# Miniprotein binders against Heme oxygenase 1, chloroplastic (HO1), part 2

Target 1, 212 residues: Heme oxygenase 1, chloroplastic (HO1), of Arabidopsis thaliana (Mouse-ear cress) (o48782)
Amino acid sequence: SKGFVEEMRFVAMRLHTKDQAKEGEKETKSIEERPVAKWEPTVEGYLRFLVDSKLVYDTLELIIQDSNFPTYAEFKNTGLERAEKLSTDLEWFKEQGYEIPEPTAPGKTYSQYLKELAEKDPQAFICHFYNIYFAHSAGGRMIGRKVAERILDNKELEFYKWDGELSQLLQNVREKLNKVAEEWTREEKNHCLEETEKSFKYSGEILRLILS

## First folded at step 7 (miniprotein)

Design c6 (from a3 with L64M W67F)
Fold by ESMFold2, look of step 8:
Structure c6 (fold): chain B 212 residues (1-212), chain A 103 residues (1-103)
Amino acid sequence: as target 1 above (212 residues)
Amino acid sequence: SEELARELERIARELERLARELRRAGLPFIAELLRELAREIRELAERLRRGEVSPEEVAEELEMIAFALAWIAYLLREGLPEIAERLRELAERLLELAERLRR
């Protein structure tokens, strides 16, 4: 049956669509320094994307693992964890002779925001947690695999591999979040929908690093 | 069902038209992303017609495709706002179909 997670995905996507339309309508002046014709993935941009992504996953997974907060305990060992997979991928890049860049502002900003949420707004933190893993499993997988195929000679990164069935792993997390959200008021749920919009934008700015 | 499979095929054709526009605009990589997504939609439509996949499984994949389209629209919003808007509209249509599949 339909639960809060399904509502969150549907309503949040429509909110993001409206925001993008408003931004497009307001864009009467072009941003000259980033022409669309330059949008081709590079290994350097992809490495920035992976490093900033790793910072975000390190943050999420450390907060969950180290917490004594009972609600966070529900989200340990989901099978979705990405930090170690990204470590393996970055070591592979080193072996190929690439330098691993420092984290950049998109990753640092989101990581700091997540740390603040974990302390002051645990409901919002859990919504960001789910949305980050869902976004990676959905759009991230579809876009990121194609980028890797284009610029890495079809190398399959560990970042896009899971132990077990991805759909089942996601379903398990959805069920846990739906259970937790049964206690939430309508107002608390609406707050989470607003935070879901922020998660899309933060994750989108990290995705954009592929262009840089 | 057959009606839903036809709607999915219409969406896939629209994505293929947008991919051609992107190629003409000199953006072949983004065009290939849209072609891949259109192919996945056609595969889902074929599986749905043959009864090889449940409506819930199709709905989940449509939501994932919609999310990918929304991110591509986000990337294109400043450089190609008309194409970005069309992609956002298709993402909404996919979400509406996913909701219908769950009844």
Scores: ipSAE 0.673, ipTM 0.839, lowest interface PAE 1.6, mean pLDDT 82
Fold by OpenDDE base, look of step 8:
Structure c6 (fold): chain B 212 residues (1-212), chain A 103 residues (1-103)
Amino acid sequence: as target 1 above (212 residues)
Amino acid sequence: SEELARELERIARELERLARELRRAGLPFIAELLRELAREIRELAERLRRGEVSPEEVAEELEMIAFALAWIAYLLREGLPEIAERLRELAERLLELAERLRR
């Protein structure tokens, strides 16, 4: 009786390890990606990452907050919200004398896509919701912290801090997701799972901004 | 538990090898990240061996590390496809171990 979240986790982890890199290889023929050989994180690249991340989180959190869909109402005030934390971090950068960039194409594109999904495809939207928050709470924070340590002289950003025990916050959201998915057909569940690839693609494009 | 700990140690050694290769390739930051992840894996292996953590807790941590490795692999896929593939394989192996820990 493993809940639907276990299926989501399995698909996410499998795609992230095997398929995300292969798909990136197909599309990257067109993107003049800077040679990986000079991949050093920059403050400018990291700021772009934070700004685009904030746009995505703002979009998710506003959709959930304003939604009349019963499905989304269950995900209000989970404690996983990042928009305010990111705002605090960006203000800190501003206080340090950095210019805060405007959102870039990756963030804008993902934000717009999420808005469209929220109205038309709740199952697909929930896939993105899950993968964005859980990817950050898992391996995403590890990479981001190391970048911050390297660039920001061990400054701990609020983006990587939660009010409460993260494990419990994640568990609470998992339980809510499992409950919501109990009402879904197998086709709806499969549709949600199939959207995982797109979530990783869009998130990956934002993560690459660290290297820009 | 001892078998799993030894498998984790093997993964950690491979990550350290990859870190050396990345350093030679001019990617010292990613190399450092991999060395740190290798250290974390070893620490987890020791904690598991000592029974200081539950198998579930270790599984969760391994999944986080696997995710990090997968992201690094994604970032390296164009410039260093061979290293990227090896990192993906290690990430998958960590996930398999995490699954075994939950059974």
Scores: ipSAE 0.482, ipTM 0.773, lowest interface PAE 1.5, mean pLDDT 86

## First folded at step 8 (miniprotein)

Design d1
Fold by ESMFold2, look of step 9:
Structure d1 (fold): chain B 212 residues (1-212), chain A 103 residues (1-103)
Amino acid sequence: as target 1 above (212 residues)
Amino acid sequence: SEFLAEMLEEIAEELERLAEELRREGRPEIARRLRRLAREIRRLARRLRRGEVSPEEVARELEEIAMRLMEIALELRRGRPEIAEELEMLAFALAWLAWLLRE
């Protein structure tokens, strides 16, 4: 069709419907088993979110930077890199007197999975790479930045700053991914679409730490 | 609840900004479609503040709006790829908010 990235975007939009159906089938269970989480973010939860996010970005960016695989070279220096920005933000938190927590299960699990993908399934790794940066630029920015404004007295975190125009940076990566995927078989593309569901869930569980 | 309504209003404001840019560039039909969606989001935010909708109803409406934004983004991809990218980001944010509302 008109591009592989568009296929992934529509899969991402449809995934919430499938997850809703699975939870709907489980809603015959006890009320005590239903989530009752409130939207009451805390600085402690936000720090867990930042630390787990940093672990994921450290993992992605180190793998891309250290790789001699030619396809990965297309994804170096995109302008989307977040690990250094997060390091700056976490140093600021230390300077404010906060204790920086250890990574938690959502971040550790995703980091380990990404390492395994980079070795055994580079195409899936590239798709997770793209989906993680896109999810942050979209939902992370719209949700996570607003939370930070509220709980940090309008502190502008580096995590939400880019050098250049964000939409242009994303468009550049989209074009590179579309070209790389032109050489993929339909089976390879379909596998990466399945991996898009995992990326959505893993990234969402890290974002949810804000409310922990 | 109040925080969620404020996020929806920010998303609507961004849609209105993009609509005005498209209007100035001679695409008033698409601009009107975006402004209509922005009004739907603002109405949803008001109903949410007044307790007139459940989280499940909000999630369903956000999903519908997100898909309509994706359709517009696809239409703009060739002529205005940067605006198309911004619309896709906003659509994804709405879909992710819907997912978070349902857990």
Scores: ipSAE 0.658, ipTM 0.821, lowest interface PAE 1.4, mean pLDDT 83
Fold by OpenDDE base, look of step 9:
Structure d1 (fold): chain B 212 residues (1-212), chain A 103 residues (1-103)
Amino acid sequence: as target 1 above (212 residues)
Amino acid sequence: SEFLAEMLEEIAEELERLAEELRREGRPEIARRLRRLAREIRRLARRLRRGEVSPEEVARELEEIAMRLMEIALELRRGRPEIAEELEMLAFALAWLAWLLRE
């Protein structure tokens, strides 16, 4: 039995490709050589990204920590937690003389949505939990580390470091999630999978802050 | 974008590293597939630096490469889970880059 996390990964990867099929039917308007927009990360944009990311992780980690719901209790102290690491990084930025911005609309919106889901829709909440941590540990780490290297003179941030072997930490969370999902109906599984698009949208809006 | 081109080149270098590891482990066919993808990415990076491609075209090519990487990762998951996870990471990086290029 392929674990439910394999279904989640497949849906996540497929969502990146599906938006192509619908937009490809829009008319061949002249390939105006829109220059690939200056994909230049800024320190200010990156700080907004870190602050909004911290708000999201604070929200997730507090919900899980304070929850008496058995499903959420399985995800306490995974070693994937990022709020403390982000706090350390933001203090480093202050020591470098940067002003730390307040959370922006993307972070605030996602944080609020996660709070609402945690109470009303555990399957959807677990979808967001998975996608946030796994997206960061995968592509988000790759992008964010490269941005940090480019703008911070190769400073390695704590946000991209884990206490332990990351693959093992991810595997442990995957196994827990697979176990939790064994008790779910197919409808509950599908509902979790359907929430993936929203998770990608909300996470993507925060990631885009790097370029702002 | 020079930054995007540099990032794509680094992803291509990581794919070549993983391909060399897989070659040493006796998986030359998978290694050859990864080296093909690395070459495709480096070609795209060069075209991007020259302004020869639209953001939408780049996004499309990156997503195609990401899907092909994910397929390879799935093939490796039972035998080389560490390499599979690295490939999944790179696939999701490319997918996120593609997403950022469309908006």
Scores: ipSAE 0.659, ipTM 0.856, lowest interface PAE 1.0, mean pLDDT 87
Fold by ESMFold2, look of step 11:
Structure d1 (fold): chain B 212 residues (1-212), chain A 103 residues (1-103)
Amino acid sequence: as target 1 above (212 residues)
Amino acid sequence: SEFLAEMLEEIAEELERLAEELRREGRPEIARRLRRLAREIRRLARRLRRGEVSPEEVARELEEIAMRLMEIALELRRGRPEIAEELEMLAFALAWLAWLLRE
């Protein structure tokens, strides 16, 4: 029997299957060609991606640090924290003369959703928390860091640096989540797998800001 | 696109690095499986550069490769958890790219 985190990892393998089923969205599908067909990174798009990402990490990290709930206390000080790293990077952009944009809809929408989950659906919140950090460590690092190298003359952003071994930091959080999920019913776990899919899609829409 | 092909080649290179590490540690069968997947990714990158494959075909192949990587990661989870974690991250990146590519 594998742990719940492994179940969540397999959700990403089926993302398109859910979208192709188009549950309740057949008529409301976007008619515009998605910008993925025009993989053209821009510095403006990258800054929007960083700002929206920071809003999400600010939201997560504030909630975790101010939580009185025992479950959230377990997730303090993981070593995965990104908000301060992003603050450092955005300050660097300002010092180079770039204008820092305001947050946009993808980041604002996800931040608001996370605030609601933290209060009304703690199990889902914990899963979103883990999956946001995992998605960044995996896909964000692979895609976003490569883009930064290309469009920022090989600048290595703090957003892609960790103190300590990333694999170990992720494993520590995996263990904590697997332990709390042992108390969850199959129905609660299935709900959180649906929320996991949402997390990857929300994070994907923020990442898409850089691909235009 | 050239950018996507470059990302695929870097993923393949990382798989080769992990495969060589596993070979040196006495796990040549798993190393061979990773090297085969790396070759599949490189072939996909070449076809993408030559316009021989549609975005839908690329996405489908990436999802298949991602699933295969996840299965290998599960096999390694107890004996080499850090390599398993790296493989899970690479598998997620491929699957997420596939989803982004279709949307």
Scores: ipSAE 0.706, ipTM 0.851, lowest interface PAE 1.1, mean pLDDT 84
Fold by OpenDDE base, look of step 8:
Structure d1 (fold): chain B 212 residues (1-212), chain A 103 residues (1-103)
Amino acid sequence: as target 1 above (212 residues)
Amino acid sequence: SEFLAEMLEEIAEELERLAEELRREGRPEIARRLRRLAREIRRLARRLRRGEVSPEEVARELEEIAMRLMEIALELRRGRPEIAEELEMLAFALAWLAWLLRE
């Protein structure tokens, strides 16, 4: 039986390609040669990204930790948690003399939306949970490491380190999620999959802060 | 543009590493597919550095490559789950880079 996480990954990759194709059809009108926007990450933009990311991870991890809901209890202490690592990194930035910004609209909006989903829609919440951690562990760490190398004199941040083998940590979460989803109806599975678009949108808006 | 080109080159190098591993393990067809994608990415990186492509064109090409990587990852999942996971990570990296290019 192909686990439900395989369906989630396939939907995730398809949405990355489809929604971008629709937005690209709208912008095709003003072929003003927007110069390849100088995709120059800034320390200020990167700090905004880290702060908003921390707010999202704090929100997720608190919801899971405090929940008595059996579905969420399976996802306690996965080793993928990032809030403490981000706190350590932000303290390092402060020690370097950087001012730590307050959370911006993208982080606040996503944090609030996650709180609302956690109470009302567990299947949709689990979609966000999985996609946030997966997006970071996959493409997010590669992008973020390269940004850090470029702007922080090759400082390796704790945000991109895990206590243990990341592949094994991800596999354990995948197995747990597959098991949880075995009890779901096809409608509940589909509802979880439909929420993937919103998860990418919210995560994407936070990732874009690197370029601000 | 240079930062993005550097990232694309590193993704291409990782794909070549994985292709060489698969070649040594007796999977030369999949290895050839990965080396093709690595060459496509390096061509795109060079075009990007030269300003020969729009961000939207780069984004579309990266999305296509990402989808092709996911297909290869699916083929490898049963026999080589570790390599499949690495290919999935690279595919998602390309998809996120494509996302960031469309603004």
Scores: ipSAE 0.655, ipTM 0.853, lowest interface PAE 1.1, mean pLDDT 87

## First folded at step 10 (miniprotein; from d1 with F3L)

Design m12
Fold by OpenDDE base, look of step 13:
Structure m12 (fold): chain B 212 residues (1-212), chain A 103 residues (1-103)
Amino acid sequence: as target 1 above (212 residues)
Amino acid sequence: SELLAEMLEEIAEELERLAEELRREGRPEIARRLRRLAREIRRLARRLRRGEVSPEEVARELEEIAMRLMEIALELRRGRPEIAEELEMLAFALAWLAWLLRE
């Protein structure tokens, strides 16, 4: 039996490639040579990304910690938690003399949406939970680290470090999620999978802040 | 973007490392597929540095490569789950780069 996480990964990759193809068909009109949008990340944009990311992780981690739902209890203290690491990084930026911005609309919107799902829709909430941590650990880490190295004189941030082996931490979460999903109906599994598109959209809007 | 070209070159180097590991383990066919993708990525990085490609063209090529990497990762899951996971991470990195280029 293919674990439910394999279904989630396959849906994630397919949606990521499919929705982008549809949006690209609409803008086909003005072949204005938009220069490759100056992929010039700024420290200010990167700080907006870190602050909005922290708000999302704070929201997820507080919901999981405070929950009495058996489903959420399995996801306490995974070692993938990022809120404390992001707090340490933001304090380092203050020590360097940077002003820390307030959370922007992308982070606030996603944080609020997660709070609404947590009580009403556990399957959809678990979809977001998994995809947020997975998006960071898989692709987001590589992009964010490389940007940070370029703009912060090779500073390695705590956001990209784990207390333990990341592969093992991710494997433990996958096993827990597979176990939880064994008790779900096919309809509940499908509902979790349907929420993947929204999770990628919300995470993507936060990732774009690096280029702002 | 020079930064984007550097990121693509690093991804290509990681694919070559993984391909050499798979070759040593007696999986030369999968290793050849990964080396092909690494060459495609390096070609794209060179075209990007020269301004010979649009952001939309780069995004489309990165998405295609990401999907092909994900297919290879799926084939490796049973025998080499650690390499499969590394390939999945690289596939999602390419997919997110493609997403950032479609602004």
Scores: ipSAE 0.735, ipTM 0.883, lowest interface PAE 0.8, mean pLDDT 88
Fold by OpenDDE base, look of step 15:
Formats: structure tokens, C-alpha cells, sequence
Structure m12 (fold): chain B 212 residues (1-212), chain A 103 residues (1-103)
């Protein structure tokens, strides 16, 4: 039996590519050459990204930590947690004399949506949980680290470090999620998969802050 | 963006490393597919540096490459799960870069 996480990954990649194609088809109708946003990361944009990311991780990690719901209890202390690492990084920025911005609309919107899902829709919430950590550990880490290296004189941020082997940490979470999903109906699995698009959109809007 | 071109080159180098590993392990066909994708990425990075491609064109090409990487990763999951995972990470990196190029 292919674990449910294999279905999630496949849907994630397909949705990520399909929805962008549909949005691009909609925008191609507006003739205005929106100046291609200069793919020029800024420290200010990067700080917005870190702050909004921290808000999302704080929200996820608090929900999971405080939850007595059996499904969420399996995902406590995975070693993938990022809120504390982000706090350390933001304190470093403050020590360097940067003003730490307040959370922006992307982070606030996603944080609020996660709170609403956690209470009402556990399958959808688990979709977001998995995709947030997976997106960061995969492409998000590569992009964010490379941007940070370029704009921060090769400063390695704690956000991109784990207290264990990342591959093993991810594998453990995948195994837990596969086990939890074994008890789900096909409809519940499908509902989780359908939520993937929103997770990518919300995470993508936060990642885009790097270029703001 | 020079930074984007550098990231694409790094992804291409990682794909070549993984292709060489797969070649040594007796999977030369998959290795050839990865080396092809690495060459496509490096070509795209060079075109990007020259301003010969729009961001939308780059995004489309990166998404196509990301999907092809994911297909290869799926083929490798049973026999080389570690390589499959690395390819998935690279595929998602390309997909996120494509996302950032679509404004």
C-alpha cells in the first residue's frame, strides 16, 4: 500500500504546477506588462518573510502542542519545529540593528485560517501541517538559504538548521502521517488532498515576501 | 536575476551528482534523464542571465522540469528512496522558483 504521503506529494507537485498555469492564463488577458518584479531580494522583504513564517509556525506548533486531539498528538515534538529557530534568527536581526516588522497580511491570513481549520477540519489541517514543513524542508530551504547567504554576508540562519538529520525527521513525520491516514476514509483522504492547493497558495504568498 | 541563475546552476550540479551516483549503481538510463534535465536547467540559467527569456517562460520551463524530476523520483522510490527524496526536494525548489517568477 503506497502510503498516503506519496499521494500528498504527487498532488502537491501537480497542483503547484497546474494552478500556476491557470493563474498565468488569467493574467495573460490583462495586457498591462506588469513590470516583472525584479527578482531582487531585500533584507526588509526577507524580514517580512521570516516574521510571517514565524507567525505560521507559532500557530501550527501551538495548536499541536495544546491539542488533546489524538491525530494532532502524534505530531508533537517532531524536531521539524521552526518557531524557536525563527525567534533566534529574528533576535539576531534585532542585534544587528534591524527593526523587526509586524506580521503582514499573508502571515496573518494563513495563521487565522490554520486556527479555523484546526477546530473544524482535522484532515485539512493535517494537509497544511505537512505541506508547510515539507515545503520549507525542500524548496523553501534552498531558496531561503541562498537568499540569506547573498543578502546577509553568508550568515547561516537557524531557520535552515535542524537538531537532527532532516531526512530522518521528515521520514518519521511521513510514517506518522501514513499511520494516521490509514484510519481515514477515501473521502477524508481526498478532502486532505483537495486542501493542498490552498496550502501552496498561502505558503507561496509568504515566500513572495522575500521579493517585496 | 544573477541569484536565480546561480540557484538554477546549483540545482543542475546536484542533478549531475545524483546522475553520477545512479550511473555507478547501474541505472544509466535514469542517470541520462537527470543529466538531460541538468543541461536544460543550465541552458535556462544562461538564457536568463542574457535576458533572452521572460520570467513567465522561465517559470513554465522550470515547472516542466520539476514535473519530470518528480516522475523520476517516483520511479526511484522503491529502489533508491534517498535519491528519490533528493530529487523531490529539487523538484519542489524548481516549482517554488517558478512560483516566485509568476507575479
Amino acid sequence: as target 1 above (212 residues)
Amino acid sequence: SELLAEMLEEIAEELERLAEELRREGRPEIARRLRRLAREIRRLARRLRRGEVSPEEVARELEEIAMRLMEIALELRRGRPEIAEELEMLAFALAWLAWLLRE
Scores: ipSAE 0.725, ipTM 0.881, lowest interface PAE 0.9, mean pLDDT 88
Fold by ESMFold2, look of step 11:
Structure m12 (fold): chain B 212 residues (1-212), chain A 103 residues (1-103)
Amino acid sequence: as target 1 above (212 residues)
Amino acid sequence: SELLAEMLEEIAEELERLAEELRREGRPEIARRLRRLAREIRRLARRLRRGEVSPEEVARELEEIAMRLMEIALELRRGRPEIAEELEMLAFALAWLAWLLRE
């Protein structure tokens, strides 16, 4: 009854709350005044985050534009594209005298997985595509913009700027994905829901770099 | 940490702005639910600054608030799709913060 994207968003949220395997303990530790872990972001960690993010967006956006993948043509020119914005930001860092690091394992691993999906599993690729842009618009934007304000003297990175209204851009892509998914079987949709969990984890490992 | 508390305050402020917009449009029940969630977030931020909560407790509460925001977004999807999109983004921002706390 509802569109597939709505189902995917609820499943992604519920997967976040799945029971975690711990040391088999369920004890409620007595409340002591414990400091919550202090996050101390650095420019080096932030640059690793940007570089790994760029590798992922380069991969997505090159695949979408590649004429050898006509299945993805509907997802061209969404206004969400990030690779060029990140290129501009990294050039700014160079101009400020920072060294740009090489990509690290989180970005390389996800980029390689996306290349494999694009050829072998187009429906999963489309779901990863949507989830990556959504994750950036949500967590990446809210967390990454705040960290940049704190460690970069309030520099406003292009990575967090869109031409137009972000919520409208996301709604447009949601509608495209909902329409494409109308042709999918229940089993194909369930597979994409499983891949959504992987997308959350892969994206999270890249986002974690911002705090390193 | 102070950084986390500041992020939570910004999310709560955005929820309050969305709630006021919905109230002015004649949806006071949904607006009240958003304001209640914003107050829960601000209380959590204060407890965090005071060292009165563990990382596990913070993460669990953020996840619960995120799920409730998702439910409100679903209720609004047909009539106010752009507000529903904003609420989903805020919900997932909370979920990402919770995820970062657990690892």
Scores: ipSAE 0.794, ipTM 0.888, lowest interface PAE 1.0, mean pLDDT 86
Fold by ESMFold2, look of step 13:
Structure m12 (fold): chain B 212 residues (1-212), chain A 103 residues (1-103)
Amino acid sequence: as target 1 above (212 residues)
Amino acid sequence: SELLAEMLEEIAEELERLAEELRREGRPEIARRLRRLAREIRRLARRLRRGEVSPEEVARELEEIAMRLMEIALELRRGRPEIAEELEMLAFALAWLAWLLRE
């Protein structure tokens, strides 16, 4: 009935919200005692987000580009690629006089994990690949673009621009992943659903850098 | 934060744009559901600006709205896959905002 990507999306949404509710419950004082969030992003935190994101996209795009694994051929040249766009943005920051930081633990940890998956678990790698681009298109774009507008004098970063229609690009990749997953056993799919939970955790840790 | 309220208003505007597109293409019932959710988001943004709601309550309401958007996206997947994709992106934006609020 449902496609596999749909299974991943509902698993990610349900467990994401359930996990966050339990974590918030454990750490939360009474509602009256907790002040409203005062998000005051800084350019330095934003740069950490961009640099860690670039490390992850460099990793994904090189693995897909250089792989002999036939299934990966379906995921080349999706139009979602972000590494070059981020390189352009980081060059702009240098031109404005900002120091570009080194990658931090969230990006380095995920990049290494993705390299391991590509060699040992190609099905999980493809799922992480898709989920990373989706997470950026959803949270990264809507949260990150707004923050950039606020703290960078309305600069429109290339990171949030696509050639073509974003929803079309995502739908095309969804269809390819659903097709590839038709050949997977239930056990293989269930393993990839577990990996989907990890992908959103890793992506969230990078997204959080925006507020650091 | 004023920043959070502005993000919520942008998401509501996108929902209203998608609702109008659906209305013009002959799907007014789904359009009304999206407009209702957009109004809920705008109301939440106003309460947030007035200090009438805690971050925890905002997060819970955003998560509820996100799940309702996911259900609508599922209903649209076969007939309007591009709109379904946009709705999923908006739903996950709300879920990420909720996640950030509780951190």
Scores: ipSAE 0.772, ipTM 0.879, lowest interface PAE 1.2, mean pLDDT 85

